VH-VL binders against q6nml5. Designs and how they scored, part 3

Target 1, 200 residues: q6nml5
Amino acid sequence: MFSEVEMARDVAICAKHLNGQSPHQPILCRLLQDLIHEKACREHGFYLGITALKSIGNNKNNNIDNENNHQAKILTFPVSFTCRTFLPARGDILQGTVKKVLWNGAFIRSGPLRYAYLSLLKMPHYHYVHSPLSEDEKPHFQKDDLSKIAVGVVVRFQVLAVRFKERPHKRRNDYYVLATLEGNGSFGPISLTGSDEPYM
Below, E stands for the ipSAE of ESMFold2; O stands for the ipSAE of OpenDDE; V2 stands for 0.75 times the mean of E and O plus 0.25 times the DockQ between their complexes.

## First folded at step 1 (VH-VL)

Design o09 (framework fv_olinvacimab)
Fold by ESMFold2-Fast, scan of step 1:
Structure o09 (fold): chain C 200 residues (1-200), chain A 123 residues (1-123), chain B 107 residues (1-107)
Amino acid sequence: as target 1 above (200 residues)
Amino acid sequence: QMQLVQSGAEVKKPGASVKLSCKASGYTFSSYWMHWVRQAPGQRLEWMGEINPSDSYTNYNEKFKSRVTITVDKSASTAYMELSSLRSEDTAVYYCARSPDYYEGWLDYFDYWGQGTLVTVSS
Amino acid sequence: NFMLTQPPSVSVSPGKTARITCRGDNIGSKSVHWYQQRPGQAPVLVMYYDSDRPSGIPERFSGSNSGNTATLTISGVEAGDEADYYCQVWDSSYDHVFGTGTKVTVL
């Protein structure tokens, strides 16, 4: 689920942004920008943070057109680094906050994962409550013991399916997850404030 | 009643382009993704690409990415697939198929399919 | 090169059980969906997320998925179950991948 992995990326940077004294900081800054923008990759999941810079190799653009203005020259550096990642996988148990409720399910955010969908079909004993008589009460899911799955509620769930979504035109990726509450009594709403203490 | 109705059979020469249509009815067109899947005679089903009608975002199978274009006409509740530079190997039945989008592109399976359009590419 | 391999054919007598396998590297970590296709017709979803049945699909249809093999099981086979069956998964490198297909023949 969570890993620290060594990876390599080619970092493209305009020559005018490089200092004559040290290229390391501008290259690291560009690498961070690239990873934040890309958000996730297929192999390792979401990029959580660079934990170490291992090496910066020599510029790969040896045959670049010498007539080009120095300000317009693009230099490409191979960079080796370690990165903390989060790869959602089928069977994972995650916790997250409900961000949106639809008639047939809810979306939960868990750390960098924004699209974990919990279908009503995977919420045993819950039913949808659309409050037509009171517009002040938001739509939610509720079961007989009055437990609620509503915007703002923290839910423990299991990953049922994972989809990696590319957006090539924006060079941005994401992960989508299908969640379930089936199979374990600990799944469902949880309390982080001590208001739900079964052995108190 | 949910229905996907596809355009009629096409016969094309190598090098030509073909544009197929898939008209949806019985559901909110912009709430579900539309996919194109083909099947050559006696061969397996092969996914070609997808489109979200709400924002026209597309994603294509790398095999077809240079030749396939998927578009929608929201006013007509119709999806289109254009395949260019046709070869005899493109002879197949082409299906449109719907996937559930519960929120922002959750896709996995195809719950409703069009009847299919036969495209024959021959000299 | 990710591929889902199915046996080309399965023969079964009425009332018996047909088992259609779908083999893929680490397929148990993926969600498998199954389609039934009769000659000249479009595919019909008969199983999704390994073992869930769409509305209208008989209880005779069941599914499982573990390790390198997913299985669609049709118990009490009827003549109307005769068709081609395809498994399908979503894979991060290959998007939607369909199996090679299995022709189920009922006597």
Scores: ipSAE 0.013, ipTM 0.499, lowest interface PAE 8.6, mean pLDDT 83

Design o10 (framework fv_olinvacimab; at its last look DockQ between E and O 0.57; V2 from the best seeds 0.00; counts 0 for: pae E 9.0 > 2)
Fold by ESMFold2-Fast, scan of step 1:
Structure o10 (fold): chain C 200 residues (1-200), chain A 122 residues (1-122), chain B 107 residues (1-107)
Amino acid sequence: as target 1 above (200 residues)
Amino acid sequence: QMQLVQSGAEVKKPGASVKLSCKASGYTFTSYYMHWVRQAPGQRLEWMGEINPSYGDTNYNEKFKSRVTITVDKSASTAYMELSSLRSEDTAVYYCARGEYIEVYSGDFDYWGQGTLVTVSS
Amino acid sequence: NFMLTQPPSVSVSPGKTARITCRGDNIGSYSVHWYQQRPGQAPVLVMYYDSDRPSGIPERFSGSNSGNTATLTISGVEAGDEADYYCQVWDSSSDHVFGTGTKVTVL
């Protein structure tokens, strides 16, 4: 589900990047870079964009003297803003494009969510088709009515479980989702063309 | 602040057993699988097994199944790997590594301990 | 049982492109992860789920996986990229399988 949430961040920037110009533009650029790097947080999900700037406070002033005889003057500005977010939750109905077919399921991308896993165990009446000799098709899943789940196909699914993951090497987060086609006849392929990839 | 800190180097005689530890900090210990991977000098990485710290469920590489036991102490956020009936071929660096399991599929090892050298000699 | 074969070595000049292959039967139906190991160091994840980069890994690292071959591509190679590289999959036997490894030499 999409939300618009208020949040605050302290934005750190070198003093030299503020000399001779308004501090607001460099501060906003750094904030945006920080959010893109972090990608997602546990509370609000994926960051989709800054929708409004509420305030930029005064510098909290922090002087750093590097052990290697370098000096850097770091300025820290409190910034309040609103951000559009996407947080997957159990029970959500999402649409996405199949990006990868595995022997036991498929990965679907839905907007910023890259890891929605649809298990073959959660595809009622589908079976795995490796690669028929005569047709030389790519691996896919197929139902008796000839409905197909293959790379490029858009699928409507329900979220069964959500996992937030923090990666090492600085703060960069992600979400993993377990998907299902069970429980509703409208779940499954909604387009077999794959020519349009919805971002949201 | 996320860390996997492994126990120190061990020297063992053939036929002995060795028990290595891997202490986790900086994340929720029970939310990730713990894997053990070894590497003999100049050789490839070789997966030994995994444990789910929440339930204690284990899965072992068939090659090691008869000799390896992986356990956890949840209160200490520590995983252990014990290898019995040591041979000279077991001389290797042993790593613990954090992994994710999402129901039916997972597989990347996103954080690794520093490794423990085990030397098996007379 | 499932085997992932990599070339034992790849030599590349600075600024050129290195391609490290990982071959396995129908490897395109598995997700491939890649690790970099410098001498005396623990492995570091450099590519996961075929083509996604961990934070801190530069964009010149890219990945692909189709048919019987997965590839880790390093463009604009730098001296610091010299290392052993391993592919890895979770196979249908619930085992994690590493490739045979490739030593990348920058000269």
Scores: ipSAE 0.349, ipTM 0.753, lowest interface PAE 3.4, mean pLDDT 85
Fold by OpenDDE, look of step 2:
Structure o10 (fold): chain C 200 residues (1-200), chain A 122 residues (1-122), chain B 107 residues (1-107)
Amino acid sequence: as target 1 above (200 residues)
Amino acid sequence: QMQLVQSGAEVKKPGASVKLSCKASGYTFTSYYMHWVRQAPGQRLEWMGEINPSYGDTNYNEKFKSRVTITVDKSASTAYMELSSLRSEDTAVYYCARGEYIEVYSGDFDYWGQGTLVTVSS
Amino acid sequence: NFMLTQPPSVSVSPGKTARITCRGDNIGSYSVHWYQQRPGQAPVLVMYYDSDRPSGIPERFSGSNSGNTATLTISGVEAGDEADYYCQVWDSSSDHVFGTGTKVTVL
């Protein structure tokens, strides 16, 4: 689920950010931004953060420093680093917060995972309760013991399937998960609320 | 480079069949469903069907179920749509589109082919 | 059969805000996706799961969905935004359903 991986990236920064200071911090910040933008990869999953900077190479650009126009110069550094990642897999046990209730299921967010889908077919003994427009009650799924799966509820679930969404030209990389409450009875709503952090 | 490249325009007679192709590139072909959507002139988009390239499972719009067949060639990363018993009302631009799929939930179409015009006329 | 109804047209001046509605019974219980289709071109996804924006789509595009109405909002409308817009949902009984479409004209 969670791993630490070694990676290498070219990091481009504006020269004005280095103004006689150590390039480590600006490079690290830019690298982190780039990883956040990329979000995820098929091999490692979601990028959670940089855990170590292994090395920073020399500027790949052969441009002569211009002291008079330093702010316009872009520098590119090869960077080796370690990164903490989150890769959901079949069988994983996670918990997350219900973000939307649909007629046929619910979407759960768990940390960087934005799209864990819990189908009504995968939550035995639950039924959909539609809220009339005139009432303050929101749509939710309800079990005979009055347990409810509603927006804001934290749910413990098992991962049934995982799909990596490759980045097309106009979209970002992402992961989608099919969730289930089936099993030994340990899955379902828990007493915690408001957390979207992944737990094993 | 992500691409869905469709076959060229077709002109058919009523009662004939047409088979269109959609070649995918730039992503793992078997990781996404392929859909076919058509649009008659001045009309809304109409979903025709889908296929899971990994297993060949298909789902069709009931309207077309008796006439449409969707297939794939995984080795060529190509999806096909065959429509039989063509009618004048089948004149439309036909699109292939990559679709998100989470088991029982079908999502959006995030990448589209350029479209193929099929004209059915006597 | 699940039906999605859109206004046939929306006219807006440059720099103003356009709102395109998609109405359906209890549409708030669905995930709504939106597509932009310029004349002679294939549709392009501009919004998915109600309010999520593809990376290539400007921030001036936003989406919402509640009750019986989903809305695509385009702020600071530009000439290039002139297109047909379609909402779409998935329903177990109707499979993938597209809205009637809205032509946005930039005056």
Scores: ipSAE 0.298, ipTM 0.750, lowest interface PAE 2.0, mean pLDDT 88
Fold by ESMFold2, look of step 2:
Parts: sequence; structure tokens; C-alpha cells
Structure o10 (fold): chain C 200 residues (1-200), chain A 122 residues (1-122), chain B 107 residues (1-107)
Amino acid sequence: as target 1 above (200 residues)
Amino acid sequence: QMQLVQSGAEVKKPGASVKLSCKASGYTFTSYYMHWVRQAPGQRLEWMGEINPSYGDTNYNEKFKSRVTITVDKSASTAYMELSSLRSEDTAVYYCARGEYIEVYSGDFDYWGQGTLVTVSS
Amino acid sequence: NFMLTQPPSVSVSPGKTARITCRGDNIGSYSVHWYQQRPGQAPVLVMYYDSDRPSGIPERFSGSNSGNTATLTISGVEAGDEADYYCQVWDSSSDHVFGTGTKVTVL
């Protein structure tokens, strides 16, 4: 689900980066870098972009001892902003591009969602095709003479399950999704022209 | 902040058993598989088995299946591996490692414990 | 029974490029992961899904996987890159298989 949410972050920058004529630019740039690195959170899903900057507060750190140590200062600013987000949810109908084919399924990318797994068990009437003797034959799944799922193919699918993967030490998170082509939707390959943007 | 802290080194006689522990912190213990991997001196890494901490289901490498038991204590965020009928060839460093959810078939190990040396000698 | 074979060693001068291969039958149909192990330390994940870097791994690490060969490439090698490197896949029997390992020496 796409949303617009209010968020807050403590943004740390070196004091030397505040000497420019526009004091907000270095703080905003660092905030954007921090969000791109973190990628997602459990509550709101993937960060898609900052839509408004609401406030930048006063420096929060206790830097009296750091100033006396005669070293470069690190300043920390509380920033409040709004952010467009995408949270994958069970039942969502998404489109994505196949990025990897394995013998038992495929990984699909749908915008920031890099890991939507489509098991062969969830591809009605498809079978795995690969010639081990030919380096030119790429693996794919085939339903009939006109329908195949291969790297680069756009697939419309439904989300069966969502898993949040937290890596706190790396400060980088992700979501994994189990996909299906089963059901009463118009699911399956759409075209060989790729589209990575999620939607319902 | 994420940590996998393993129990200390063990010295065992052939025929004995050893039970190693791996305490997790800094993440939701039940959201990831826990794996055990060993490395004999000068050898490659060797996967021994895995456990789903939520349900206690295990899968073992066939080589170890008759001798290995992996368990968890969810309330302590701790995994255990017990290896029985030890032989000198079981001398190795034993690692616990966090794996991505098996359901999506990713199969990588994104964080590892520090390792526990088990020495089996007469 | 899936087997992953790596060269035992690779020597490279500082600032040059190290290429570490991992060979297996049709390995291009698997997701390949790579680990760095410094002496006396636990392995560290440095590449997953063939070519994706975990956060904190510098851009000079890259990966590829096609046909029967996966490759971890380290450009601009530094002394700190001296370590053993292992490839790994999940095979069809639910086992996780590691490669034979490659010692990278920075001279």
C-alpha cells in the first residue's frame, strides 16, 4: 500500500558542512542518503521519496566535551518530514519484471521490492525448460507455445505472504514476498517490455 | 548491534557428545532461520542443518542427520546444536549463522557467530 | 550431488583486480552468495543473489553468474582484502553447498 507518512530522524553531519549559504541543504542531503541506505522500515515499508520537509530542530548532541577535545564536531539535528512509502501486503496485485529464473521458481522485481518469489507450484500449467547442453538456452517456464516466463518478462501476480527482513547492524532492511499466479485475477506474463513499478 | 554469541571451546573424547549454544540479540529471533556450519582445519565450510525458531522444524544435512540435533529456546533467543558419537574428524570450528527465510529460497547467511572450537582427541 | 569448485589461490598486487571463480554444473540457474573469511575470524557475507552487495560492502566488489561459472570480482584490491573467499548455493535437496575456497593473497 502506497502512503504518505510523517517521520522523524536524527541527522548527523560534520560541522564544516554547515558553512554554506544554504544551511538546510547539507542536512537534507544527509537525510536522503540515510533513507536510501536504510531502504525500508517495518511500520511503513519502502521509502519512495521525501514529499515535504516540516522542520529542522536545534542541535541535540552534548558537544561541550567534544569541543574541548579540539576535534571535528559532529552535529545531530532532529528533522521532521513527510515521506511517500510502499508497504507490500497480502492480497496486493502487482506487476514486476523477472530478474532470475531458478529450477523451482523465479524472482521478480516490482519497484523497490527486489525479492518477490514465484514458485513453480504457483504457476498453473507451467513447466521448467532448460537445455543443459547449450549455453545459449536460458532457463524459463513455459505454459503453452505462446506463454513463457523468462528473465525480462513482465508478470502480473498476487502477493500471498510478506516477510520483513531486518538487518539492524547494517542499518539496512528489506521485504520479501511470496507471489502467485493462481486465482481469479488476470495473472501471468503481460509483455517482454519490463515494468518495475508496483501497483494494485 | 546484532550479535550471535556462541559458547566456549570444548575438548572431548571420541564417543562423547557436545552441545553448543548460540545466543541471538538485536533482531526478532523467530523471524529468521538459524543454521549450523562447521569448518575442519584447512577445509571448506560445511552446512550441518537448520531450524525454524517459530515452529521448531529442522532440516539436516544427510551426512550428520543420525548424530545432530538442533533445538531452540525462544524465550532466551538461543539456539543449540548437539553432536553425538564424536570422532577425531569432528574436530572443527562450529558456527551458528542467521539465514533468510527459507520460504523465498534465498539461502544466504547474512550474520555469523564467532565460532566454537571443538577438539576431539584421545 | 551439486559440487562447487574454486581455484585454491589467487595472487594480486595492490590496486589491481582479483577474480575468484566458482564452477558448478548450470550454476547460472542458482543464486550464488559469497563470503569473506579473514584468518581466525567468522565468515562475512560480501555478495548475495549473484551480484547484490550487502550494505557496508564497497562498490569495488562485484559479482556475476552465468552458465557454469560464477565470479566474484574485487577491483582496486587493498591489503585488507587478503582472506579466504567461499561461494555458496542452496541446492535442490534443501542443502546449502559451499565452494572449495580461494585464498586471495595481496602482494
Scores: ipSAE 0.011, ipTM 0.535, lowest interface PAE 9.0, mean pLDDT 83
ESMFold2 (binder alone), look of step 2: mean pLDDT 92; pTM 0.940

Design o11 (framework fv_olinvacimab)
Fold by ESMFold2-Fast, scan of step 1:
Structure o11 (fold): chain C 200 residues (1-200), chain A 123 residues (1-123), chain B 107 residues (1-107)
Amino acid sequence: as target 1 above (200 residues)
Amino acid sequence: QMQLVQSGAEVKKPGASVKLSCKASGYTFTDYAMHWVRQAPGQRLEWMGEINPSGGSTNYNEKFKSRVTITVDKSASTAYMELSSLRSEDTAVYYCAREDYWGYESDYYFDYWGQGTLVTVSS
Amino acid sequence: NFMLTQPPSVSVSPGKTARITCRGDNIGSKYVHWYQQRPGQAPVLVMYYDSDRPSGIPERFSGSNSGNTATLTISGVEAGDEADYYCQVWDSSSDHVFGTGTKVTVL
């Protein structure tokens, strides 16, 4: 779930961007960019925000960038900081907004988690309703009590399985979750209006 | 800053071949697949093919498969697209575009595009 | 094979809302991406995965996708929004498919 963890990263920055400014500001900005791009790590989950900067060490290298057209020095600073993270785990109870409905299931977004897949096989008593455009209804899942799982609906669900997807070439990671409504009567839609909650 | 810079306009006769270039900068060239998309005057965008710069693997639109070849020069961070047996209907602006992806399915979007290269085929 | 159809044109007054549709067989089961193209310029990504905005794209742009129709909605339209707009999906039989394009004219 949510944690606050201490971690370290080497932050590479072109010397030109340190143009007489405080070293802390441009290094912190680059660190934030790196974390936003990377999105998540296996050990701690999604990066939610830097909560404290602990230290910035001395430059580690004298490498010049690979571009022929300009001489630029790349400086690498070790940075120690604390970061708030979100790590989904099997058994977690999450809330999220339905973002996409397919004939066999739905994708739910819960904060930074974009891919929580709720299979129709894991929606007890729900059935798929395909609505033609002429009827002005969107496709959705519905059960006998008229509860709907449709785009915009907030759903409480349990994490059934978690998969970390690493893309080293892109330096971008993500988490994929299989969701279920089985096992608890409180799972399912919790709001018909669908609040815009950024996190659980 | 991320940028894709394409080669200049070409004028060719029917039956000739043309080879266009797309130079990438501002990111690691081998981390993202590169696609080629064309647009004839006043018409829709049309996907031609793709290459993974890391391994060199390619995938082509069946419509162009017999005439198109996409290659890369990793040391120059440049992708190339060669189209042979040119016809007047090949007159179009040719774009290179970088692929990005998030999801379970092979569902890709193009986040950065080159400025385009006009190829005119006329006798 | 797989085809995405858009209306050829949409006219809208400044400050009003423009809606650009993209029709495809069961398009709601796919992820739709949208590109803006100004005359003489390359396309620019303005919406991806149905409803996510790239950095730098204003909140006035929103998207939806269900059934046979995906929609790009531009609220509070500005003169600078005048452009051609293209939807795009990936299909296992057709690879990357672009829509027929919609010219948005701001009167």
Scores: ipSAE 0.013, ipTM 0.489, lowest interface PAE 8.5, mean pLDDT 83

Design o12 (framework fv_olinvacimab)
Fold by ESMFold2-Fast, scan of step 1:
Structure o12 (fold): chain C 200 residues (1-200), chain A 123 residues (1-123), chain B 107 residues (1-107)
Amino acid sequence: as target 1 above (200 residues)
Amino acid sequence: QMQLVQSGAEVKKPGASVKLSCKASGYTFTSYYMHWVRQAPGQRLEWMGEINPESGSTNYNEKFKSRVTITVDKSASTAYMELSSLRSEDTAVYYCARDLPYDYESSGWFDPWGQGTLVTVSS
Amino acid sequence: NFMLTQPPSVSVSPGKTARITCRGDNIGSKSVHWYQQRPGQAPVLVMYYDSDRPSGIPERFSGSNSGNTATLTISGVEAGDEADYYCQVWDYSSDYVFGTGTKVTVL
């Protein structure tokens, strides 16, 4: 599910980066870096982009970062903004590009979601082809002569399970999704049968 | 075809450490997470921790974090779990179990399981 | 600190249906997996992602998960189904959590 959400973050920035500059510009750049690094949060999903800035408050403290470097001060600014987010949920229908094929499944990337795993157990009527007939073909999954799931193929799938992975010491989060092609004839490679157009 | 074979039973004194092994075969060892789960006699299954054999990155149950260490030997396709400062309540069967491929960082189920290693802590 | 509670035992007659519940706060928002364990043996996966069967598990096994309760249902129970059953989820705060376990006795 896509959402536009108001949120607030405290942005820490070294005072030396504010010298000779507007305080707002370096603070916004640091906020963007922080969000890109964090990638996602539990409540709202992946950060897609800042859609509006609401306020940048005054610094909350003026700490001396290093006693040997009396000019290394860390300033913390509260920032209020709106952010477009994407939270994957069970039952969602997504599409993405196959990035990796293993004998027992494939990894699909859908926008910011890098880890959508489609198990062979969830590909009805598909089988793994390790040694393709064509010398230029790579390993893939195939249902019939024309329908295949291979690196570079765009697949429409349903979200079966969602997991949020937090690494708090690294301040980096991610979402992992299990995908399925079961339950709907439209799931699978798109643009192969002519009935699943990317526009639809 | 896929199989996890664990080391033999251990008898330890309170305060000692134990190091168990789990040797994988029939699949690419570094492509799947490995978990350790224990079960005291007549009790429930209890998750202890996991390791990514490719990177060596670990994640532990808070209950065991101060005493458990999970490692791997890629060349031997073997995972290890060391538990220190053993107490009588650590008497249990310890299982290793495989999880999903390495670039799907969270997994839902454990399959296959090792046969289990009985650790008895006696005074 | 997430907890999964199962009834300690369920008794069922051969050919009847056994229902094993797994209760957890908002468990319907999670994916539930089920394991069967016979005495002296390692657990065996019998149900994953609420309602999917691994290859080799008979169609008599089915699952559901909604609200605060997940259920493993075994229809046409056979003597060989007598075992301990454990539910399991992943939780953001508690990682991998197993249920308290249910002993199914076929009488």
Scores: ipSAE 0.005, ipTM 0.472, lowest interface PAE 11.1, mean pLDDT 82

Design s02 (framework fv_daratumumab)
Fold by ESMFold2-Fast, scan of step 1:
Structure s02 (fold): chain C 200 residues (1-200), chain A 124 residues (1-124), chain B 107 residues (1-107)
Amino acid sequence: as target 1 above (200 residues)
Amino acid sequence: EVQLLESGGGLVQPGGSLRLSCAVSGFTFSSYAMSWVRQAPGKGLEWVSAISGSGGSTYYADSVKGRFTISRDNSKNTLYLQMNSLRAEDTAVYFCAKDLYDFWSGYYDEFDYWGQGTLVTVSS
Amino acid sequence: EIVLTQSPATLSLSPGERATLSCRASQSVDSYLAWYQQKPGQAPRLLIYDASNRATGIPARFSGSGSGTDFTLTISSLEPEDFAVYYCQQYSDWPLTFGQGTKVEIK
């Protein structure tokens, strides 16, 4: 679910980039870059955006060599801010667009969540179609009523399981979820159509 | 830790039948998809068939559709391949392969553990 | 079906040399590509999955790169145990397919 949370980060920035003017904008830009790179944290989920700056404190450090071409001074500022976040949780109902179809399931993207996997095991009554009658159609999953789960289709699904994936050496995190269409007739493509040869 | 032990290979005449088994240990069998992959003498690898962890979904290469049946017994931790109407071109070493199936990486169909293979020879 | 073409068919090198193996797909497989090592009389062993992720227990000298249709497996410095046949495999689309293999042999 969505939340607004107050958090604090130490922002490291090269003194060269402060350029003698107000330091707040360069510090904010660096904070945004850091959050975009990190993508998510365990406590609050995906970072969606900074909603308010609360405070920027005084420089903590001033002598770090961070580049062979320049002997640059690095300044570290404690920043307190409010951030809108999205934390996926078991039981959540989400909507997303199918981005990839494999023979045994599909990957759905829902906002910042790229790895929502919908297994064929969790698509009641669907079967895989590799070679459609028309060669201009891509592989997809199809039900008896000819409704399709294919690249570009928007699907409503429920979260079965959530895992936070850390890559500390890269300072980059992500969330993986297992999706299901079981248990509710509204899950699946958000609009059901009869037979539709071209999926547009 | 993880072991896949194959059995059932042998010499069979064209048109005959053979059943392969793969006994597994060291992981929760019902949580992982399993595949059979074959390799003809001196040739490369060819995927043959796959089955979901529950056994509810099965998939086959076009070359074996209608002749081969993949199944599993999760209570016995055993994977099977029933091969009917065997042809000379089915001669190969048949490998049992465990899908990596780490949902948390978002992947299926790469194989992290393999059996040693069992030779099936279809001879006229 | 997606056809994977590996090159060269055979690579003759000495221990300590760098090996670079190529795999080209007939259509995009995004990053859904794995690399396997197979020694004579043995089952294949997973080296790389998702084009660039090293499997558990695989030495750092093995690395994978590429996306879409062009992929590379690199062995930075060949050890005696690395002389084997290497296969790429796609799992982007049905049916699952393997390349024909590249044999890395001692010069």
Scores: ipSAE 0.006, ipTM 0.503, lowest interface PAE 9.8, mean pLDDT 83

Design s03 (framework fv_daratumumab)
Fold by ESMFold2-Fast, scan of step 1:
Parts: structure tokens; C-alpha cells; sequence
Structure s03 (fold): chain C 200 residues (1-200), chain A 125 residues (1-125), chain B 107 residues (1-107)
């Protein structure tokens, strides 16, 4: 689910980057870089973009940073902003493009969600078709009506399970999803032409 | 805030068995792979065993393969190490450590960012 | 298995001095190398991962460098709390292996 949420972050920036410039511009750029690196949080899902800057507070006191025998003054600014987010949840109906096919399942990308796994066990009536490995023919899944799930195909699926993956030592997060086509006749391939980033 | 707490260590005779536990709090346990690392008195660190987030993939050092079994209970946020046929050289402080798994490429270890405080296992008569 | 050799075994230095610790791998581990600090009676603490990235909360005086087989941990100016044993670890291949450790002690 897409949302627009208000949040606050402390943005650290080297004082030298503020010389001769508006503090709003470099602080906003640093905030955006921090969000792109972090990628997602548990509470709100993937960060899609900053929709409004609400306030930038006064700088906080910081210690002199000693790196490689050099000193740099680092300033920390509290920033309040609104951010568009995408949080996958169990039961959600999503659309995505197949990016990888294995003999036992496929990986689907839905917007910022790169790891939605659709197991063959969750594709009723489909079977694996192994094609000669070449640039012209690719492995895929197919059912009796000749509908196929192959790289580039857009699939409508339901989220069966969601897992938040946190790597705090890298300050980077992600989401992984298990997908299913069970239970609804509208699930499965939508188009044979494919689509990039169907969340838009 | 995040915490790993080992328990189950103690004094055991050679050939005996012990079951170590590692209670996890402060993070989503079932999202991480886990490892056991040991340290003999006055010696360095030695990796012992690792387990994937789901528990379906396990890895062992050659020195313990066939004698030790790593397992986990994600509903209880607990990691286990069952140690059988213990030898004097298994005497060590045993640490549990948080590890990472890439779902797409399978389990490959990463740096251990969170460690428990360890539990001492002494194998002696 | 990949063998990690740390040198020197012991560094005797005074507070304020620079410490340089080496870790050499028997075969390439790319950049899949971490450094840990351990104080007596305590669990190891992650300092550096992926050869050069500082873990959260680690002071800027700690830095890592290197790739392939030759790696270095540098402490630019030793603080009293930095006197400890330091271990390198590779996670490129199974089994996971640690170096034997370098003890940084007060001169």
C-alpha cells in the first residue's frame, strides 16, 4: 500500500558544504541520499520520494570528527518532511514484471519491491517448460490455455507473506515477499508485452 | 537494545553431551541467519556452525561435523547447538552471532554485527 | 580452507600513537573481510565490514583498507579503550575463518 507519511530525521552534513549555499538545498540532498541508501523502514515500507519539506531546525552541537588525521566539523539538522512510501502487506494484490525464472518458481519486481517470489507450488495448473538455453528461447511456466509466465510478463498476484530484512551494520533495509496465484481467477498474467514498474 | 543471551554451558565429561541455547530479543529473529563461534581459553575465534533464517540450510566446521547439530525455533526466538561426543578440544566459550542471508542467491555469510556474551563449556574429567 | 594470517602477533604502543594491523589471506577473499575488537571477558565487537566500511557506532579513528589477499586495520590515534585483541574474518567461502589475532597492549 502506498502512503504519504510525515517523518523526521536528523541529517548530518559537513559544515564546509554549507559555505556559499542555501542550507535547505544541501540538507535536502543529504536527506534524499540517506533515504535512498536506507531504502526502507519497518514502519512505512520503501521510501519512494520526498513530497514536501516541512521544516529544518537549528543545528545541534557536534564533536569535531577526526578522520585520517583530519578534522571536520559535522552539523546535524532535525528535518521534518513528508515522504511517499510503499509498504507490502499480507493479502495485498500487486502487479509486477517477471525478472527471473527458475525451474521451481519466478522472481517478480513490483516497483521498489525486487524480491517477490512466486513458487510453482503457488501457480495452479502451470508447469515448467525447459527451453534450450539461448538468447532466442527462454525457460518459462505454461498452462493448458497457453498462458505463460516468462521473463517480461506482467503478473497480478497476492502477497502471501512479507519479510523485512534489516542490515543495521550497513544501515540498509529491504522487503521480501512470497506471492501466490491461488484463490482468484484474476491472478496470473495480465499482458504478454510486459511492463516496467507497474506500480506507477 | 538488541540482545543475544547464551545458556546451557557447564562442565561435561569427555564423550558427554550438552545443548546450548541462544535467546534472541530486540530484532526480528526469523529474518536473520545465525552462527555459533567458539573461543578456547587463551586462544582465538573459531567458527563452528551456521543456520539459514528458515532453518533449512546448515553448515558446520569439519572439527564438529557429525557431532554437533545446529537448529532454531523461530516461534520461540531461540537458536540451539546440540553437542554430542564432546572432546577436551571442544572446551571453549561459545558465542551466538547474528548473520545475513540473501534469499535470491542462497545463504552466504556476512560480518557478524551482534554477538551474545558467551557461555563456557568445559570438557574435563 | 582459507587461512588468515595476522601480523604482528603483538603491538606494544602508547596512547596517541598510530596502530597498523595486517591480515593476509591464503587466497583471494575479494572484499569480504571484517575486523573485530575483543576486550578480556567480553564478546567480539564488529568494527569494519566489507574491508573498509565502518560498522554503526564505530569511531572515525578506525579505518580499514585492502582487497584480495592483503588487508590493513588502522587506528589513527590510540585511546585507552582501544587496547584489546583484534581479529580479522573472511566470509567469502565456507568454512568461515578468523585470523589468530593481534594484541594491542600498552607499552
Amino acid sequence: as target 1 above (200 residues)
Amino acid sequence: EVQLLESGGGLVQPGGSLRLSCAVSGFTFDSYAMSWVRQAPGKGLEWVSAISYSGDSTYYADSVKGRFTISRDNSKNTLYLQMNSLRAEDTAVYFCARDYEDILTGYYSDAFDIWGQGTLVTVSS
Amino acid sequence: EIVLTQSPATLSLSPGERATLSCRASQSVSSYLAWYQQKPGQAPRLLIYDASDRATGIPARFSGSGSGTDFTLTISSLEPEDFAVYYCQQYDNWPLTFGQGTKVEIK
Scores: ipSAE 0.013, ipTM 0.504, lowest interface PAE 7.8, mean pLDDT 85

